VH-VL binders against Netrin-A (NetA). Designs and how they scored, part 40

Target 1, 267 residues: Netrin-A (NetA), of Drosophila melanogaster (Fruit fly) (q24567r46to312)
Amino acid sequence: EPRACIPDFVNAAYDAPVVASSTCGSSGAQRYCEYQDHERSCHTCDMTDPLRSFPARSLTDLNNSNNVTCWRSEPVTGSGDNVTLTLSLGKKFELTYVILQLCPHAPRPDSMVIYKSTDHGLSWQPFQFFSSQCRRLFGRPARQSTGRHNEHEARCSDVTRPLVSRIAFSTLEGRPSSRDLDSSPVLQDWVTATDIRVVFHRLQRPDPQALLSLEAGGATDLASGKYSVPLANGPAGNNIEANLGGDVATSGSGLHYAISDFSVGGR
Below, E stands for the ipSAE of ESMFold2; O stands for the ipSAE of ESMFold2 at other seeds; V2 stands for 0.75 times the mean of E and O plus 0.25 times the DockQ between their complexes.

## First folded at step 19 (VH-VL; framework fv_iluzanebart)

Design d6 (from z3 with heavy chain Y106G; at its last look DockQ between E and O 0.67; V2 from the best seeds 0.00; counts 0 for: pae O 8.7 > 2)
Fold by ESMFold2 at other seeds, look of step 19:
Structure d6 (fold): chain C 267 residues (1-267), chain A 120 residues (1-120), chain B 107 residues (1-107)
Amino acid sequence: as target 1 above (267 residues)
Amino acid sequence: EVQLVQSGAEVKKPGESLKISCKGSGYSFTNYWIGWVRQMPGKGLEWMGIIYPGNSDTRYSPSFQGQVTISADKSISTAYLQWSSLKASDTAMYFCARRDYPGHYGMDVWGQGTLVTVSS
Amino acid sequence: EIVMTQSPATLSVSPGERATLSCRASQSVSTQLAWFQQKPGQAPRLLIYGASTRATGIPARFSGSGSGTEFTLTISSLQPEDFAVYYCQQYYNWPYTFGQGTKVDIK
């Protein structure tokens, strides 16, 4: 008796090409810092040294629990561009999830966007927004409910609410027609992609205790960087335009993006 | 070595047809968008259109829709730009270019150009 | 369609001096902005992609900056081989579009 073969979901990102717009140590040794257990710890990255390199291929290689491989961006500065990751899946997939696993003790992103392409990178549309300031930064309410009229639209979530080591987007979660995907051309188009692009806009503010150990220059760089800071006179939450103090020559705070795994469930 | 090699210069009269070529080598031809850029004498660059040879998905810039045909033959790793009836205003340099495979860098590999001269 | 506007149309600069070229987009292109150099009789050469990332083999004197709608290419110490026409191009959405070019002439 003839039966339809239903493709299993796979990690479509495994061994797929990934391009990062920024990689720590790409043109020489750089200093990067982690804020662990209320203390600052700084290290060196250098792409010419295999023991101190954190290339983009680490995002989609075969990791094991004994030797976690990381991609690390260059340290974030106030004048720097957004950091991006672009993943090429090689063909059209119907996606069920996009997951970014943070490296151990990595600084957490605060604001970022996942984009998708269905035309091999020729054009891009928003897939998911993350921010502690969804309305202010992306013009979208946080935790928006969805009905059938907007179930094909990107939503915004606050990545900071639960304290987790991974950033996850479930493509069909909370979308009414997802129970009958085979009968929904709208959601079939929604989950279809050939490429995924992640754009990091800013990091969460470091632990306050760890900030006490910053050099004067590091504190100034942190204030001018792409970080969330409290509003001077406003509601509780993040503020990207706050000024924390004077102008001091800096060697940088060393804060950066660090991801160990970029996985995409698809068929 | 990734290369795009274009066909040689052409001298044509108005009303004649023409098909120029762009052969890719050193990479997986079917996995990259490849497109055509026009440069009229003394003028800037303008995109005409682009094709994904893997499935023949072809997109034109609005001003070139219906003016030219872009095609590809993946069996010989070659993209084409063709006119059914040339005009004197088609006199220009024509470049082919490959989109970066990851989709992140724009156009990183260019052909050497094909000069097309249309005069009566 | 996203319109790219470059300024100035021509820039006269002495060797060894700094050149600054501007590019404006009619709508946000995020960081999907490239800069190309074109010398007479040659194909364009990619200098900068992602608004600020130098392509392989491009000298350190070339740098790019900007995001959204405003972008800048800087050549920190002009060399004789840098006299050319420079184009910005957005690759955020099709159709991709070039600016009209900035010619950098020797003073």
Scores: ipSAE 0.014, ipTM 0.571, lowest interface PAE 8.7, mean pLDDT 81
Fold by ESMFold2, look of step 19:
Structure d6 (fold): chain C 267 residues (1-267), chain A 120 residues (1-120), chain B 107 residues (1-107)
Amino acid sequence: as target 1 above (267 residues)
Amino acid sequence: EVQLVQSGAEVKKPGESLKISCKGSGYSFTNYWIGWVRQMPGKGLEWMGIIYPGNSDTRYSPSFQGQVTISADKSISTAYLQWSSLKASDTAMYFCARRDYPGHYGMDVWGQGTLVTVSS
Amino acid sequence: EIVMTQSPATLSVSPGERATLSCRASQSVSTQLAWFQQKPGQAPRLLIYGASTRATGIPARFSGSGSGTEFTLTISSLQPEDFAVYYCQQYYNWPYTFGQGTKVDIK
């Protein structure tokens, strides 16, 4: 009907290949743990057993409420281990959103970066930062003003809101030229990608009650540097490095990244 | 099985032209970046340039821009590195390498190398 | 262009001992850093990609760590076959760049 039709947006990630740097059970059976309310439960993952397998393909397949499929990383242990997902879209898309849906009972990532490529993975640029410590970890304010001079730059979002099982990035929100995207070469380039890469850096601190249920090494797990803890009696949202000088692998924590859906709206 | 096979060693005189090849097999040649790395005698590794054969998108490292030509013939799954006029300083080992799909691993497939000797 | 700087230039280590190699980037390369081993007369061999993940067939004694600008390769129990030159390489943005190499000599 319009003289210059535009294609409808689709989930460009559906059935697209995803490669994960870490998958639970890929080097033999591993223990992973979940926390619901204030209770911990632990299970086994094993890539050789389809009923205990949590491969990266689960991120881009169809899900339904009767059978949520999950990708799960290996349990996080040291500050030097980053977990990465790389999604190939196969061609250039103009993207409107990137959404990661957490698995049921999964701990929320505290710090992560979404990168994009426009050249089939040859070069990358930041697309969105998420952290409770945007300025300290990424050198960016959590509430950056956006004008025409910086509307093509990645921003950092604070992840302190509990109870949200989704991590969402709207590519055009708050960007002045988005009202007339067809006339903005800068924003057209900004939303264009052939590939998306997500790098997870830290998990959020477990619920305080869940810390009481950590088997062996509870204080050591906090000392590993993979969690943010609020300051005692300090302003809400402040975080402290759990281990300023130690990296220690711990048994019994079992905390890991678990994502059920990796969706990318594009045309 | 994925492999890159390079053309054989070359002995040339300064001023001569040369085109060396890297043939890919066991994968979809047009869907992967493939490039060239130089190693001068006793020296380290340096990227020269890279090409996406599907659309011929070609990128060069700054010090090699204008010094060589990188091309590909997708009908025979072959990438090329070419000099129009060789110099004695072009004496080196040249490797081709493929960027992995979907670009997560970097360069895990390498050719065996082509030794180019340029002498009077 | 992102400059990769390796240290030390040469490392002498007794068999069975731990070797630690460092690599520094002039700007963040995220986790897109690889480590290669090269023996005389051979093509480079991928050891570690994504800063910390071992490539297929690489022994567990090789491990990598780091993100951003600081990276480390560790060989936990050096074997005689590990004598080689080791290169780090960023593959975050073109042009890709190698470090200058660290030669590992076995005492």
Scores: ipSAE 0.558, ipTM 0.811, lowest interface PAE 1.9, mean pLDDT 82
ESMFold2 (binder alone), look of step 19: mean pLDDT 93; pTM 0.942

## First folded at step 20 (VH-VL; framework fv_iluzanebart)

Design e1 (from d3 with heavy chain D57E; at its last look DockQ between E and O 0.73; V2 from the best seeds 0.82)
Fold by ESMFold2, look of step 20:
Structure e1 (fold): chain C 267 residues (1-267), chain A 120 residues (1-120), chain B 107 residues (1-107)
Amino acid sequence: as target 1 above (267 residues)
Amino acid sequence: EVQLVQSGAEVKKPGESLKISCKGSGYSFTNYWIGWVRQMPGKGLEWMGIIYPGESETRYSPSFQGQVTISADKSISTAYLQWSSLKASDTAMYFCARRDYPGHYYMDVWGQGTLVTVSS
Amino acid sequence: EIVMTQSPATLSVSPGERATLSCRASQSVSTQLAWFQQKPGQAPRLLIYGASTRATGIPARFSGSGSGTEFTLTISSLQPEDFAVYYCQQYYNWPYTFGQGTKVDIK
């Protein structure tokens, strides 16, 4: 007879449905751009062409170093809505992490919110905020830990520091009662979820030098507030260039959200 | 085939109690939210509340909180909408609807409706 | 609560013509918006979900568009069976809410 086992930690997102509010190429052929090493390279997406499609199923499929699949949103515009990903886990899990892996050469998010549901996607509450401007955008201080009196509350963290290729939320890190989770009904409830929703608000501003090649009339995309203001500890770019350009807005920047893996650790 | 079948029309007087039913078939009843929608004569659709029978979890729209009771009996795959004391303003058509899950959250299956008439 | 506002209240259109119905949300509902058709004495019928995805069995003349706060249902060539009342509904967050409806009448 087998011994009794405790539930193992798994990626609860495998085989879980994900719905994206926008996918590159869903409204016909579109251009998207990648930014690397002061350069911009632009490409075409089209959901009717499997060689140029970047569907939401890429978020929860199996990836490896030889075949990285990618979901891409439509290019961000000044009049567009925030981009949203919604993941249905199908049942209650106790979550230990939520991780979003950026596609290679992807533009980087600056401001976003992870929400959770405990009622099978009916209602939603904040789980984690990310921003270089936590107080301005979300009314919360940027911090990595909580005191005992607020350890069940969503925090705000700055994803731009350090510069990373994945966005990771550890549900229990920095929470004092996490050392004895079995004795904390508050934290047990805190980590419980049936669904995860990610709302992307703003991208990090791309390298100013790569922006110099942008066309006239591009101000709308950046002027809408869909891009972050460069920070003192941000990318290696020159802050004086950001100051001289102010809030540079460019049309046709091709900036978009691009995620290769949406992982949720749970049991 | 997935179906929701509602109980028949009711004619009542103010102050009487009433319980109407919505029986689901062709699917796993306990794994879906089932909700109730009111349509007053000549008016639009409005959400009243919703129940998840597998966990007996209920949510109400604010204007209906405390006005009605939503319940379910999962052994017979049936959801209920109840009034303890009917008012003339409760005269309406009442629909039940199933919310799809997982993946999407829209109402994919509707009952045929139950007409409730409350008059002296 | 997220308020859904439909316009026009009534749309008078000839068979074979194009009908355009609008729905506005008081705050963003992303693309979590559905359109329903309702005929007298019948339950609502799902036409569109996800703002733009046609439900199974719905004729191609029905199409939806929009995201955030503004949404449109288009019927490209009205048929006699399309004269009905149409409702939008957001399912972004509870409580779910309907618009007031748009009645599509034969001209």
Scores: ipSAE 0.845, ipTM 0.922, lowest interface PAE 0.7, mean pLDDT 84
Fold by ESMFold2 at other seeds, look of step 20:
Structure e1 (fold): chain C 267 residues (1-267), chain A 120 residues (1-120), chain B 107 residues (1-107)
Amino acid sequence: as target 1 above (267 residues)
Amino acid sequence: EVQLVQSGAEVKKPGESLKISCKGSGYSFTNYWIGWVRQMPGKGLEWMGIIYPGESETRYSPSFQGQVTISADKSISTAYLQWSSLKASDTAMYFCARRDYPGHYYMDVWGQGTLVTVSS
Amino acid sequence: EIVMTQSPATLSVSPGERATLSCRASQSVSTQLAWFQQKPGQAPRLLIYGASTRATGIPARFSGSGSGTEFTLTISSLQPEDFAVYYCQQYYNWPYTFGQGTKVDIK
């Protein structure tokens, strides 16, 4: 059957609203950390300071390769919830890809789920699972083969194997009827979405050498109260004299989610 | 200004039918979910169901599936809540509400409420 | 269906005092959580959305916090007009659900 001409796919996420459940510095100045060349490097985020702000709109605006902009979550703690990004496309698109570009030196996600909505964000279904432990965490095999009976179902992939700086989901790859999409109502419905929701569950564990540096420097330093971070908009002395040990005694490594681009190929 | 204006109070007997309305103005009626919330006397708020008029798509909360009908007339920007046979237990205040989109999904505009009294 | 549970059922406080209201979800709703105020015979009034963002025109004495399954509304210095019933509502997934309400009474 001859293929019909269709419009080019575009980045449907460009300039679309994105809501993050967690943004670094939203509750005042915070410390966040990353690893460069196996060395721990910590910095300050604060939503009130444009030079130290990492808002969700950085996910869907145009990036400059000479000046990459990032969204950053607050540091992940054992008591915190999963971190969620929710993207509203505004109308129905047929999607070919969903890509999350990691910021330079960003800690890498290990376990996450992409959901989609076809009813303008009212209800949600799984679109793609990612984990190094697909069976344990999501009850799904890694590298699941798709037959014609289940080619419209979400699969689970191990993000750690490629070791790349972006997380990519191709909506049609490995699905038998994708060669003849125009003749497959099932796959046409599968690729259709009005909204995308990304839920981050777990970060990857750092290398053993990085773990030793993190444990020796991060938790001990924070417990001592030594890491008082100067605020751009406040007197520095006020923060140094605060009882940080009583309220913020168990801050973690400073590791967090950091994404520079949230792209969605659609028509 | 975005507004939802509901029809007036109703006094009915058990077994009668009823259709109450919620008229939207100041926005594109077909591009937003609009829903209905029940509040029984002295009780809390309960979601009943919701409609997307542009696609005539409805969803009901499980407790209300099959108990009421939610509909809309796009030509007059009006959503409806309808009973085919009222019961005394349908006595309540009924609110309509619009859901924000795109972006945040919270209920941003509410109607003033319609009191329905069903007594024999 | 995601069940929202509020506590306490009734909270007695004096004007000028701090009130703290709790809301718990049966499963994570991320930050897709709203707080409403309602007075008798009136429609609900949106106070907080996104768990912590004040709606337009809401006084700074109202603040919200939480993510996942546990959420808090705080009223830092109660005014006479704040005595009302307060509801939390999740909008993470349909069906949307309310908590059963917390009545804030004058002590």
Scores: ipSAE 0.850, ipTM 0.926, lowest interface PAE 0.7, mean pLDDT 84
ESMFold2 (binder alone), look of step 20: mean pLDDT 91; pTM 0.925

Design e2 (from d3 with light chain G50H; at its last look DockQ between E and O 0.68; V2 from the best seeds 0.81)
Fold by ESMFold2, look of step 20:
Structure e2 (fold): chain C 267 residues (1-267), chain A 120 residues (1-120), chain B 107 residues (1-107)
Amino acid sequence: as target 1 above (267 residues)
Amino acid sequence: EVQLVQSGAEVKKPGESLKISCKGSGYSFTNYWIGWVRQMPGKGLEWMGIIYPGESDTRYSPSFQGQVTISADKSISTAYLQWSSLKASDTAMYFCARRDYPGHYYMDVWGQGTLVTVSS
Amino acid sequence: EIVMTQSPATLSVSPGERATLSCRASQSVSTQLAWFQQKPGQAPRLLIYHASTRATGIPARFSGSGSGTEFTLTISSLQPEDFAVYYCQQYYNWPYTFGQGTKVDIK
């Protein structure tokens, strides 16, 4: 079939409004911690100090590769709500990718969902699931492709299997009709979005060595044996927003979400 | 200045039809959801439905599906709420409201309200 | 449909005292929650959006907090003009829903 002129793809997220449900330092100065190479380093965020602020606008800056700016959530708690990012593209785009670039030394997400809207943020549908426990948490197999009968379905991927500095979702990869998108109304609808919402459910457990510095105390604290970290467990199923049992360390650990770039390829 | 101006109060009898209006000004009418909220005498606020005029996309809250019609005329920047056959239980204050976009999804502008009275 | 439940139904408070209003959602609405004030015969007035951000022109005595399923509106020092009905509303997902309202009366 004849192919019409197709516009070049752009980063549709550039300079687009993004709202975070949680930003470090918005409730006064807070402590956050990073974990790398068996070590923990902690710092202070403060919304009133430009040198220590990590606002949501940092997510949609261009040219972040040479001057990394970060959005950081408040430290997470086991009883707290999920953290949400909501991006308004302002119009309909056909999307090819959604990419979240982690900040240097950031604790990595374990479980999260990308939702999309085609009605300017009125209603939302799943776009991609990520988890080390896709079946247990989302009731879905971890898979990289679909058949023709379900190529419009959100998949679940294990974002934690490789060493990962970014989380990437290719909207058409592994979908049979992607070879001829122009003749597939189903996939044209699948890639269309006006808004993207990311819901973070769980962080990965830190390196066991780094956890020792958190869990260990002085001799008296070690002798008591009161330092413990909950194991990762969650309900099986598709709806885990806000109601997941927490297996993320308490706010005392300083664990938080930290993203330097939220990119959306579209036309 | 962004404004929503509603049509005036109505006094009707059961069985009559009615169409009330909400005219938007000071913004791009086709790029925002406009919704309708009912408030029965002495009662709280309840969402009825919402329309995106640029795509003629109309959604209703479940309890109002099939009970009213929401529409818009883009050429005059006006949204409508209409009944084909009024009931006494339709006596209420009706507000229109604009939903902000992009970046926010809350209702940022309200009409002044239209009192509809349906009696005897 | 996300059900929003407000408590108490009526709150009697003396001027100058603190008022605390609660709103609970049947499932998480993240921070996509607004608080409105309404006086008889008037349109609702936006007080708080995004759970905790004051709208333009709203006095500092109004503050909001919460995320997920539990939210609070606090009026730190009640003024005579604050006696009204207050509604919470979620805008996380359609259909949008209001709580049933909390009437704040003079004691």
Scores: ipSAE 0.853, ipTM 0.929, lowest interface PAE 0.6, mean pLDDT 84
Fold by ESMFold2 at other seeds, look of step 20:
Structure e2 (fold): chain C 267 residues (1-267), chain A 120 residues (1-120), chain B 107 residues (1-107)
Amino acid sequence: as target 1 above (267 residues)
Amino acid sequence: EVQLVQSGAEVKKPGESLKISCKGSGYSFTNYWIGWVRQMPGKGLEWMGIIYPGESDTRYSPSFQGQVTISADKSISTAYLQWSSLKASDTAMYFCARRDYPGHYYMDVWGQGTLVTVSS
Amino acid sequence: EIVMTQSPATLSVSPGERATLSCRASQSVSTQLAWFQQKPGQAPRLLIYHASTRATGIPARFSGSGSGTEFTLTISSLQPEDFAVYYCQQYYNWPYTFGQGTKVDIK
């Protein structure tokens, strides 16, 4: 039987609908903050003002270095729920990557989960975990590869590169059957998705200079688990070394998730 | 206009079979989940199951697995809820509902309901 | 299975007053929560989706809030036509589940 041509991978997320559970300025003007050269700067978002609007559509529109558009969540608080992005691809794709590009000077996520659906968003399964504390937060070891009998399982990766401006998941990397995908029904199912859901659990802790600029109340936010905190004697992949000094007196940090591009390589 | 039109009320005896229908119009029937919700007299709403006609993908809530059959006929844009042997406890109002997609996952269109009465 | 629990079971409110209905999920459903209104003999009517977005044609007196596990539907000035049963429903993951309902009665 003749085999059909395999189409090239495309960005399946382009112009696809995305819903964010939190968007800065949705309920009126809000303050948000970013960090530039270890200095904190704060601005106003307001969804009713196009010049101060950071809607979810910015995640999947055309974007370039000369005209970066951003989605921004509301500032993270210790009492708030996790922030979720839900992307509908509209049909089944075989996915090779999921990439989230951070906005310039954005605070970096530390812990998050990518889920997928193969049934048009009805049910969801883990696809990839990211955390500096994979064991503490997700009950999983930090690892880069799988064996043949567990190559269809989500892994947890440590996000420890502070200079990297993107979060990238390669769906097939480190999976033994990936070299012969056509002969692996298990991996064919593994890479298949109709929808992607990203759940952000917490941000990386601000650097020492940024900590000095936080208000007194921000220490509560840092202790809440919304920011990474080193675990004593934990696995290396589950720890982030942050401030070695002591107490942080902070309030109203303005730290938030900010993503300029949500890309999905699919065919 | 997007509509779901259900079959009329039914009066049956225990042990009889029944198949009620939900006809969709004004949209691409095969591209949406369509499901069934039961409401027993004086009680709340409970999900029974849901079908994606374009792929014949059917899911049931755990308490209804094996109790009913959900199916669809794409050629006439119609979903079905079926019992092989009715019980008196099947007396209820049954609604069909379409789930929006892509972009949203909430129920955006409901049928008018089909009252099923099962009594000796 | 995500259990949705509504409170109170019955809410007695005078016309013109504020009604506040609560819905709690057994685990986070993010903002994938809808509120429905149902009157006797009718299909449910979508009021709010994504926890806080009013559906088309829903009066501004209806508002929703919450994320995660705790959600609130508020009717800011109750009208005679608002006496009904209200259900929350999560659509975060299958199986979808309803709360048991809150009946809003005339006080």
Scores: ipSAE 0.842, ipTM 0.921, lowest interface PAE 0.7, mean pLDDT 85
ESMFold2 (binder alone), look of step 20: mean pLDDT 91; pTM 0.927

